# Designs tried in a protein design chat: VH-VL binders against Protein mesh. Part 11

Target 1, 209 residues: Protein mesh, of Bombyx mori (Silk moth) (h9jiq1r811to1019)
Amino acid sequence: GVAGIFGDPHIVTFDDLQYTFNGKGEYVLVRVDHSQLKLDVQGRFEQVPRNIHGAVNATHLTSVVAASNNSQTIEVRLRPQHAQWRYRLDVFANGKRVYFDRTALRVQYFPGVTVYQPMYVLNQSEIVVMFSSGAGLEVVENRGFMTARVYLPWTFMNQTRGLFGNWSLDVNDDFTRPDGTLASVDLNNFQSAHRDFAQHWQLTDREQR
Key: E = the ipSAE of ESMFold2; O = the ipSAE of OpenDDE; V2 = 0.75 times the mean of E and O plus 0.25 times the DockQ between their complexes.

## First folded at step 1 (VH-VL)

Design Sm46 (framework fv_satralizumab)
Fold by ESMFold2-Fast, scan of step 1:
Structure Sm46 (fold): chain C 209 residues (1-209), chain A 119 residues (1-119), chain B 107 residues (1-107)
Amino acid sequence: as target 1 above (209 residues)
Amino acid sequence: QVQLQESGPGLVKPSETLSLTCAVSGYSISSDYAWSWVRQPPGEGLEWIGFISYSGSTNYNPSLQGRVTISRDNSKNTLYLQMNSLRAEDTAVYYCAREGLYDSAFDIWGEGTLVTVSS
Amino acid sequence: DIQMTQSPSSLSASVGDSVTITCQASQDISNYLNWYQQKPGKAPELLIYDASNLETGVPSRFSGSGSGTDFTFTISSLEAEDAATYYCQQYHSLPWTFGQGTKVEIE
């Protein structure tokens, strides 16, 4: 399965439910906390810089932080909007910056996780993170927009929680809060998804990786 | 493939109001980007007129002295430009274009429609 | 308003030549500059955004550089289809403003 966050930001859950998200701060995108499987993927959302187009309360993804069973914590961070051409994604492993060499082999191995920078695609920055648990993370930047996708093997089905849903194959329970209750989301009310569901997945300073 | 196509009257008289339409296909004007109008007098350079964002917010070039309104119809996926109190100096090719939210780059343009202001 | 001044206003060069156009802003605009190509009778086409980033599908012979008030646009090996007028555009401050254009002609 795959779930992700795109532009605007729009979220597509593992059950293929689509909704708009305009939260600010750090949020749980997907979490698995089972005795044999652990995964934590967090996203940071900041107000759109240079909001000259007047989109009120617009936010965008600026960082994704992920860790799985026995792995180092990987962060992929968007460089400032007007950073110099090429390499607009910075990568950190347990808080230390990762550097890719200038040769064709652009792979870095860490305990429990492999990070690689795919062959250059014109005008696009991309990082792929592969965990030994089978979880994958793909981060793409194009013209200042950061997109993230999480790929999970079927072993994680019905084990996920967070903004990306519970992956039960039933979209009706994707709005599950951290306490296990189902949010009643009014899709005709712009703020309903945030107020009744998404804000409950916001992290405190002590919970951020 | 995203395409923009302008249409308009071609010839308008001084002091009347210009109305232009821009039909957008292949992309929803309410989902992302800003949508802009840019004009070019014959043999001259480019002048930005204004934009309407995907959320409906507008901004206009002050050089046009409040004569411009940009609007949209989301159900028809169409942009509109109205400019009142036309003068000969408003004669130009008028383009609609898609504008990036972060870089204000105009990455997709219509073919343009010539508007001549003459009696 | 921020004024954008291009130099030269026109130039003539041969296929295979390297061509450089400059664009100067009346105040510091950081790297908030885009470049466009316009062929006669056609709409402008985006080539470079954020001063130095090549737009998707644009040939690698085109490049941009600079920051602050002074910017350059270069065609490293001129082709016949590059005959056009080139415009810079700032997006530091509203209203957006364009340079007056540089006409590139092939000899």
Scores: ipSAE 0.036, ipTM 0.573, lowest interface PAE 5.6, mean pLDDT 85

Design Sm6 (framework fv_satralizumab)
Fold by ESMFold2-Fast, scan of step 1:
Structure Sm6 (fold): chain C 209 residues (1-209), chain A 121 residues (1-121), chain B 107 residues (1-107)
Amino acid sequence: as target 1 above (209 residues)
Amino acid sequence: QVQLQESGPGLVKPSETLSLTCAVSGYSISSDYAWSWVRQPPGEGLEWIGFISYSGSTNYNPSLQGRVTISRDNSKNTLYLQMNSLRAEDTAVYYCARDLRWELLPYFDYWGEGTLVTVSS
Amino acid sequence: DIQMTQSPSSLSASVGDSVTITCQASQDISNYLNWYQQKPGKAPELLIYDASNLETGVPSRFSGSGSGTDFTFTISSLEAEDAATYYCQQYHSLPWTFGQGTKVEIE
């Protein structure tokens, strides 16, 4: 199964429910705490910089941090401004910056996880993270906007929690808060999803990876 | 804001070792990118010599491998080029340049002014 | 090593003319090609990156196109300040290689 966060941002859950998200700060995208699979994927959202037409109070994904069974923690971060007003991706493994310096098939091996940087495609940056547990993460940057997808084996259906939903094959329980209660969300009011559900998955400083 | 400035001896004798420096200002050489040396014989084209990355990894043009060493001093924000067994054909203007990460960014966005090295007896 | 061949080696044109330079790679380099301008006595300056993208601060009269093995660089309306030597450079594979250069002179 696959779940992800896109652009403006929109979230698509493992059950294929789509909703808009405009939170700021660090959030649990997906968490699995099972005897055979432990996974924690967190996203950081910051305000979009001021543009030529003035300040906007919208957010965008700027970092994804992931760890699984016995793995190093991998962070994929939207690169700071270039000399041109552009963003690219940087990778960190347990806080140490990773360099990719060859033109064909960039692969770096770490305990419990492999990181792959595909060859550069015009105006697109991409990082693929593959955990030994079978979980995968794909991060893509286009024109300064970062997107992320999480791929999980079908064996872990109904084991996920977080903004990406329960993966129960029933969209009605995807808005489950950390305490196990169900949020009532009005999808015609995009602020309802944030206030009533997504804000409850926001991380404190102590909980961030 | 980013500036590179090469310096060297100007004149060296055949079979001697060349040592050049490149002082970088306005950007930290250890924070990002790779940094390259490129040379240009008088009236001719450009030849890439090698690079050193922000992490300290080096790579050299095979035509010069074994004669060239590129190094850095992060505390001085300075790059170095050493080339041994000099011949008249090594006479060129030597440039240092910022070499953006190949997979994400274009190459050679900032260049130094260049320093002329003449190899003669 | 990847060989880069430019054509022509030199050309003369008048202010206002359109100038085209070509660059051919000895093997497929996708779009991993840059174009540089070098004026007499000065260091090269980046004009075009990734075959077709204009570097910030570079006038819109400069453009690039192509993919694979065949690339084109165009100056749509030549100005006196454009008298220079132009170089293509591939960054598909190490070692990085440059074309031999095209000298553009104003008549």
Scores: ipSAE 0.000, ipTM 0.425, lowest interface PAE 15.9, mean pLDDT 81

Design Tm11 (framework fv_tafolecimab)
Fold by ESMFold2-Fast, scan of step 1:
Structure Tm11 (fold): chain C 209 residues (1-209), chain A 123 residues (1-123), chain B 106 residues (1-106)
Amino acid sequence: as target 1 above (209 residues)
Amino acid sequence: QLQLQESGPGLVKPSETLSLTCTVSGGSISSGDYYWSWIRQPPGKGLEWIGSIYYSGSTYYNPSLKSRVTISVDTSKNQFSLKLSSVTAADTAVYYCARGLYRSGFYYYMDVWGQGTLVTVSS
Amino acid sequence: EIVLTQSPATLSLSPGERATLSCRASQSVSSYLAWYQQKPGQAPRLLIYDASNRATGIPARFSGSGSGTDFTLTISSLEPEDFAVYYCQQYDNWPTFGGGTKVEIK
């Protein structure tokens, strides 16, 4: 199964429910706590810079932080500025910046996780994170916007929680809060999704990886 | 380079289902940055958004048309399709497929359009 | 739904003149507003997005302004090819279009 955050931003859950998200701060995208897979993926959202005729009330994904069974914590971060250089994603492993050597394979091995940088495509940056537990994370930057997808084996169906839904194959229960209650959400109203559901998955500074 | 092309019957009888397909060439439909949209324009009237689909299959429909509209996507064929049921003369329009791009905002604006196809509902 | 009202419905001008087209929203759409040009028998063509950003290949004579509920498209000096119908579209909620302004030769 796959779930992700796209554009400015829209979320597509593991059950293929789509909704608009405009929260600020750090949020649980997906959490799995299973005997064979422990996974925690968090996203950071910041306000899109103002255009010349007004403030935008939209947010965008600026960082994804992920960790799994016995793995180092991997962060993929959007570079905040400069049109000059084409590649805009930075990678950190346990807080230390990762560099990909042009002459070696663009693959770095860490405890419990492998990170690779696919071949560069003009105006697109990409990082793939592969956990030994079987979970995958793909981060793409295109035209200044960061998108992220999480890939999970079918064995973890109905074992997910967070903004990416519970993967029950029923879209009607994807708006499950951390306490297990269901939110009533108007899919065409971003404030409803945020107020009634997404804000309950927001993390404090103490809870961030 | 990206091109969208509508195809389907130009004449549909009242009460039947209108079916159109949009073929995308010069680019992949499987992208997280885009929604694939249907817009219509009755003769001499303005533009009306019908609905959009994400490559995963998730759909959003115009509330006034929601009970009659189904949009589907076939990523292996790089196509997406519209079905509008129980048509009447009020559904006579030029139907456009378009790519929805959201770089800012909560929904999308259309940056690439098909040429449009006229569908007439008559007996 | 958010209703967009364009005015005037028809604007009659000569080549070389300045055109000013208005689009008013029934509620705030922030800056999530696009403008399209449509010529007879053709699909709409994107001119402006995010209220004021000119799309690729669009001549500098086209400019957009405004935020919230009041938006303007300006064509500083009309060329013969600019006589067309212009539509605004909001994307703060599900997409809706204005009724259009026809710019015609006097």
Scores: ipSAE 0.000, ipTM 0.447, lowest interface PAE 15.8, mean pLDDT 83

Design Tm31 (framework fv_tafolecimab)
Fold by ESMFold2-Fast, scan of step 1:
Structure Tm31 (fold): chain C 209 residues (1-209), chain A 124 residues (1-124), chain B 106 residues (1-106)
Amino acid sequence: as target 1 above (209 residues)
Amino acid sequence: QLQLQESGPGLVKPSETLSLTCTVSGGSISSGDYYWSWIRQPPGKGLEWIGSIYYSGSTYYNPSLKSRVTISVDTSKNQFSLKLSSVTAADTAVYYCARSVTYEDSGYTYMDVWGQGTLVTVSS
Amino acid sequence: EIVLTQSPATLSLSPGERATLSCRASQSVSSYLAWYQQKPGQAPRLLIYDASNRATGIPARFSGSGSGTDFTLTISSLEPEDFAVYYCQQYDNWPTFGGGTKVEIK
């Protein structure tokens, strides 16, 4: 199954429910906390700094941090300070910058995880993260906006929690808060989705990285 | 912090070779994220890209100048150089060196840091 | 060769007015377009890259828009230091520059 963050931004859950997201800060996108299968994917959302042309709405994804069973922690981060660069995604493994040799195979191997940088296409930067657990993360940047998708094998079904839903094959329970309660969300009001559901998945400083 | 400075003769005779050097200060020419370029501007006219070089020695040249132009790099001196052969009065221009921001697999770039420029006059 | 046509060739305006400069490419250059400002006796200065991103240190009054073949540089309210020649440049193929637009005091 697949779940992700798209546009300015909207979220598509593993059960294929769509909703608008406008939160700021760090959030749990997907968490699997099982004795034999562990995955934590976190996203950072920041305010769009300028709306010069074509930009719509207030926040965008700027970083995704992911870790799985016995893996290094991989962060894929938008590169705003080096906006003049045409490739705009930085990769960190356990906090250390990862570099790709563009004249060689663009693959880096770490304990429990492999990171691949596909060829640059048009004005699009891309990083693919492949965990030994079978979980995958795809991050794409186009014109300063990040999109992220999480790919999970069926073994993670009904084991997920977070903004991407609980993957129960029933969209009616995708708005489950950390405490197990179900949020009543008005999908035509993005403030309802944030206040009643999404903000409850916001991380404290202790839970980041 | 990063500065580029052109140097070379300001007067070249017709049929001779124009030779200029760009010295890079405050940064390394061996940065894999940049190409290093030459651009020229004839008096009262617009800008023309001459060519670009990557620190490995890979070059891209303007097709209209390709038969006459050679760009080289000396990473130990943090310099890159332009040679333009068989010059005529049409080659009279201010010559700029610049840092070029690159694609992963392309030498076709915009220029983010420019030298001051040096006027080269082709006259007998 | 990709040809860039800038219009108008000369734009006569007063301080405080809005300037709109056009750059049209002979074929699609996607978003691989930059804008430069050049004052007499000086090197060009990068203003905008990737059609719409402002370079570091460039005031917010400068903005770029467009994609494909049609691009615009806008200066929302001209300051005295903005009277200069402006060039567009594509980098979809080997770099080419437009002929320039001179923004001059009326």
Scores: ipSAE 0.000, ipTM 0.437, lowest interface PAE 13.0, mean pLDDT 84

Design Tm35 (framework fv_tafolecimab; at its last look DockQ between E and O 0.05; V2 from the best seeds 0.00; counts 0 for: pae E 16.7 > 2, placed apart)
Fold by ESMFold2, look of step 2:
Structure Tm35 (fold): chain C 209 residues (1-209), chain A 125 residues (1-125), chain B 106 residues (1-106)
Amino acid sequence: as target 1 above (209 residues)
Amino acid sequence: QLQLQESGPGLVKPSETLSLTCTVSGGSISSGDYYWSWIRQPPGKGLEWIGSIYYSGSTYYNPSLKSRVTISVDTSKNQFSLKLSSVTAADTAVYYCARGDYEDFWSGYDYFDYWGQGTLVTVSS
Amino acid sequence: EIVLTQSPATLSLSPGERATLSCRASQSVSSYLAWYQQKPGQAPRLLIYDASNRATGIPARFSGSGSGTDFTLTISSLEPEDFAVYYCQQYDNWPTFGGGTKVEIK
């Protein structure tokens, strides 16, 4: 299974439900908390920078942080535009910045997780994170915007929560809030997805990884 | 001993493309630990970094020049090249190729430890 | 863009004297600062990197100091071959160079 965040932001759940989310702050993208299987993937969304037309009322993904079981925590952060001249993304392993520019450093191993830059990528514009649990995270920068995909093996089916849905093979229950209640979301009104569903998955400072 | 040598036309007409090649000898562009750079100096003035290239083809450009600059590498010839489009008299300078040694892991930016002798390019009608 | 301002523009000294050259950055560059020597008709030569480390083959009379925004190159006793122009360069962001200090014979 695959779920992802694209564009401004466009979300595709593990059950292929599509919706627009326009919130600001930190959110749970997917969380699994089972006695023998744990996953926590969180995303940060910031307001799109001003342009020649003034303030923009939209958000975009700027950071993804993930851990699974007892792995190191990996963060992939979009670099600000003025700092992108050599690298497009920053990667942090347990808070320490790491680089994948040289051939010997393209694949690096940390407790419970492997992180690499694909061989065709030369400027850290794409980073792949592979957890020993089988969970995968792919983060891509293009023209200053971040796209993220989470890939999960079947062992995670029916166990996910968050903005990426619960992977029940039924799109009708993907808008499940943290308390287990089902949100009624009007897909013709993208403010409804935030108001009725996504804001309930927003993190406080002490809940962030 | 590592040596860098610039080559190309010394006179370029306005609006044309300036094209230079740097030939590296006594070392390999493909080593992976270095960036290969172009830096220029107008007569009687200071230095300006134009851009850098990694052996794999990744390029990094001065933001003020980025729209006009192309840097390329040919590892089979142990060479890298500069193209600067739409030149004007303001682009008249001595052009240096240089090697950036990646000593500061945390900054991700370089100083330059080896330089070519430079070649004067004059932009004139 | 980080602007580097060098002073003085010209320093007139005799062989055997001490030279002190200043470089100020428009914002902190931590210790990511290099110094170069350039003689007429020649390419720059790296002297100092990371504010205070001498490059390979550079005589001990050259020393660098400073951090943040204020940096100094010192030549403890000038030799005849040291009369040249000196540039600072930062690499906390994309490279920029100072305007230079000319050290000339009094």
Scores: ipSAE 0.000, ipTM 0.447, lowest interface PAE 16.7, mean pLDDT 84
Fold by ESMFold2-Fast, scan of step 1:
Structure Tm35 (fold): chain C 209 residues (1-209), chain A 125 residues (1-125), chain B 106 residues (1-106)
Amino acid sequence: as target 1 above (209 residues)
Amino acid sequence: QLQLQESGPGLVKPSETLSLTCTVSGGSISSGDYYWSWIRQPPGKGLEWIGSIYYSGSTYYNPSLKSRVTISVDTSKNQFSLKLSSVTAADTAVYYCARGDYEDFWSGYDYFDYWGQGTLVTVSS
Amino acid sequence: EIVLTQSPATLSLSPGERATLSCRASQSVSSYLAWYQQKPGQAPRLLIYDASNRATGIPARFSGSGSGTDFTLTISSLEPEDFAVYYCQQYDNWPTFGGGTKVEIK
């Protein structure tokens, strides 16, 4: 199955629940702790740069960091201060910059993970990360906004935690907090998804990377 | 001027339920993005947040009190109420109602800009 | 829960002196910190929100500073009405208050 976060940002969980997210800082997008698959995918969200009228409570995804069983940690980061017609994603493997300078070199192999840079399309940058464990991550940038999708084998149903939900095939338990309690989200309360659920998946400095 | 006023029994027996009501005047509970909150202070001690309610019925409770606390709202009377079950002497305190506000989306919760005068509730047999 | 530690517990000063009150958080609360003044028999009164924003009607001698885990409330020159207990409160997570600092006359 698939879950993701999209530009404005909206989150679509593994159970197809959709909700709005405007958190700031670093958050757990998905965690899996299974005997055959361990996965941690984290997203960093920063305030959208002010337009003529200023940004009001708007954030955007600026970095995704992922690691799985016996893998190097891969980070995909939005390039700041780049012209719109240039490629705008940077990749880091255990903190070291990864370079893709020719079509033949668009695939890079690391312990436990393969990183692929598809051919550039004007105004769109893309990185695909494939873990030996079977997990996948796709990051796309278009006009300065990042989106990310996580792909997991169906064998790991009901093993996910984080902003992408508890993949139980029941949307009612997708708002599960780190302590295992279920959040009640009130659609008539603008703050409810953040206060009741999303903020509980925010990482402290000690938990980042 | 916005005013909040607590009301309810000042004496509650151990094991029973504490019930208080806050009446809001000079403003509407159902207007704006405010949270309506209960905070207590045992004699000679500091402040403890009990919980908050949004006019739609969304409630947020202190985790240490969650099993015993219910907050409700009645927008037609411009009131919100606290019920705290299974009380003991440790629940003896001045109980305040207050309005919660936040500056931006990322605060998570609220600071409190308007407070009621407070009402002392003593738990004693 | 986020624990707030206020120091000192008691601050003995004379009118006209500068008061500096500290509030330390067990983890980062960004700037989501408020300060309250409480006089005996009265409800707390909001002084500062968002670490440094003065509430309506609060005199300019009150100022707040800090971010993350370390916060300070400063009263530049104490007036007689400023002798009270001061509490900090965070609202990054479910609200918690510090233990208070009593500012008393020497």
Scores: ipSAE 0.402, ipTM 0.744, lowest interface PAE 2.9, mean pLDDT 88
Fold by OpenDDE, look of step 2:
Structure Tm35 (fold): chain C 209 residues (1-209), chain A 125 residues (1-125), chain B 106 residues (1-106)
Amino acid sequence: as target 1 above (209 residues)
Amino acid sequence: QLQLQESGPGLVKPSETLSLTCTVSGGSISSGDYYWSWIRQPPGKGLEWIGSIYYSGSTYYNPSLKSRVTISVDTSKNQFSLKLSSVTAADTAVYYCARGDYEDFWSGYDYFDYWGQGTLVTVSS
Amino acid sequence: EIVLTQSPATLSLSPGERATLSCRASQSVSSYLAWYQQKPGQAPRLLIYDASNRATGIPARFSGSGSGTDFTLTISSLEPEDFAVYYCQQYDNWPTFGGGTKVEIK
């Protein structure tokens, strides 16, 4: 199953439910907390920089942090617009900055996770993270915007929680809150999605990985 | 001056795990400019790269040995280590630790500018 | 893997003579080629990197040339201390070494 966050931003759940998300701060994109299988993918959303038309009342994804089971924590961060002449994304493994600009560094192996820059990319605008658990994360920068996709094998089905929903092949349970309750969301009202669902997945400093 | 020194048992039984440590002095392992590598040389034979580790913990292994090799780094001790599991007589060799160097960010892997003196590890029952 | 073939296997020369050692790669390694000298009981010593760059402290009589698949190490005038085994190593892909050329005294 695949879920992702795109654009300004829009979220596509594992069950292919689409809704608009415009929250600011850090949120749980997908979480699996089973005794034998763990996954934690978090996203940071910041206000979109002003453009030629002025201030923009929207947020965009600026960072993704992910870990699975006992893997190292991988963070992919959008670089500031003024600092994208060589690298568009920064990558951190357990808090240490790593680069993929050398042939030897294009693929890097960390405990429990492999991170690589595709061969056709030279400016770290695309990073792929593959966990030993089978979970995958793809982060892409395009025209100053960061997108993220999470790929999960079937072993994760019915276990996922977060903004990417419960992967169950049933969209009706996608808006499951952290307490297990189902939110009633008006898909035509992004404020409803945020108020009734998304804000409950906002991370506090205590819960932040 | 940078110095590398291998340490560990010189005798390992078949099917057991070979374990070596390289102690680095005169320089820090926590440098982004180098890889830290293990290379071995069977008696009377050529050289074989085993694997490398970067300060960030990123590892690179020889595909022929990948399933049996684990390289780790301890920055607090300025050491990095090699574990080679399920050894056989074919793993008898002088094992070198070395620093991999690169001058150009477009370069592939590394050449090795500093080497330890090497330590002979014999696999025998 | 990239296979490096060194020739000749043994080179018998006298002090003062010119030594020419060859290293051929099974595929192009660009200029990512190094040369090492190894004496008995010692670790290899880096001589040349990036095909033609002399490592620090290496005498001028050592020189490297070539690119792609064909590389040459030249010792312009052999000194007694130069009799040893020489290895080439590519690092365009995961590092591999040649089989070595033994330069021995005639």
Scores: ipSAE 0.006, ipTM 0.539, lowest interface PAE 9.8, mean pLDDT 91
ESMFold2 (binder alone), look of step 2: mean pLDDT 92; pTM 0.947

Design Tm7 (framework fv_tafolecimab)
Fold by ESMFold2-Fast, scan of step 1:
Structure Tm7 (fold): chain C 209 residues (1-209), chain A 122 residues (1-122), chain B 106 residues (1-106)
Amino acid sequence: as target 1 above (209 residues)
Amino acid sequence: QLQLQESGPGLVKPSETLSLTCTVSGGSISSGDYYWSWIRQPPGKGLEWIGSIYYSGSTYYNPSLKSRVTISVDTSKNQFSLKLSSVTAADTAVYYCARHPRWLQSDAFDIWGQGTLVTVSS
Amino acid sequence: EIVLTQSPATLSLSPGERATLSCRASQSVSSYLAWYQQKPGQAPRLLIYDASNRATGIPARFSGSGSGTDFTLTISSLEPEDFAVYYCQQYDNWPTFGGGTKVEIK
């Protein structure tokens, strides 16, 4: 399955439900706690700069942190100060900066995880993270906006929790809060998804990777 | 070099349990890179996935069959087995065992057994 | 479950002609789609995985394309041994197969 976060932010769950939210801070994108896969993927959201047309209450993704059991923790972070179409994603493994060779070494191997930097395309930066568990993460930056997709083998359906839904094949239960209760969300009111569902997946300082 | 071979009774009576075994040769079932599956095909019809097992014993079942299906693995014999309970004439099919990789991009059934016809009849 | 719809159900062609087979998913399956060939009395044979990657030993005349909900299998020039039933299969969720397209001699 695949779930992801795009644009304004627009979220697509593993059940293919689409919704918008305007959360700020750190959130659980997906969590899997299964004997064959332990996975935790967290996203950081920061306020979008205001313009003369007013983008009040909008946020954007600025960092994704992912770890599987017994793997190194990988963070992909948007570089905020490069406005001139240069490569804008930084990668950290267990908190240490990862460097990619421009001519040869575009793949870095770590215990439990492989990180790959595809060739640069004009106005686009990309990092692919592949866990030995079978989970994958793709992060793309285009013109200062970061998107992320998480890829899971179908064998982990109905084992996911977080903003990307519970992957039950039923979109009606994708708005499940951490306490197991089901949120009532009005998809035509973009504040409803944040207020009634997404904010309940906010991380405290102690829970951040 | 790796081959899968189905075996078991070709005739099962209604209400009884269908039992099949798949023997893996030319490679180890204890590979962390693969799942082992059962897929069936009623005569003249399409393919239906029944379930998959990982060598650790973790199982995944088709929701429509979950209440009747048990898949097990015996790593010492390099085999995995299917039990389908309470069979009816609708369960008459060719039963295949197959392998699929755990890695998402390649998670297709890449090696299949030859299939074994199981007829449900009194 | 994710439903896959294959069209046409039957495709009648002559050797040397191009075959184009369609598979449509009820929801996005990204690129996690495979194509199989099945001849009478035989197990299915994997042709294409990840929408467009040929499996080992599969001739270059077979190609796959598409993403999301719309997928195509193309056989550029039919050989006599290519007349068979073709199935698509998704693995974005628990596996489901299309109903098949029979490619038969005209």
Scores: ipSAE 0.005, ipTM 0.544, lowest interface PAE 12.6, mean pLDDT 85

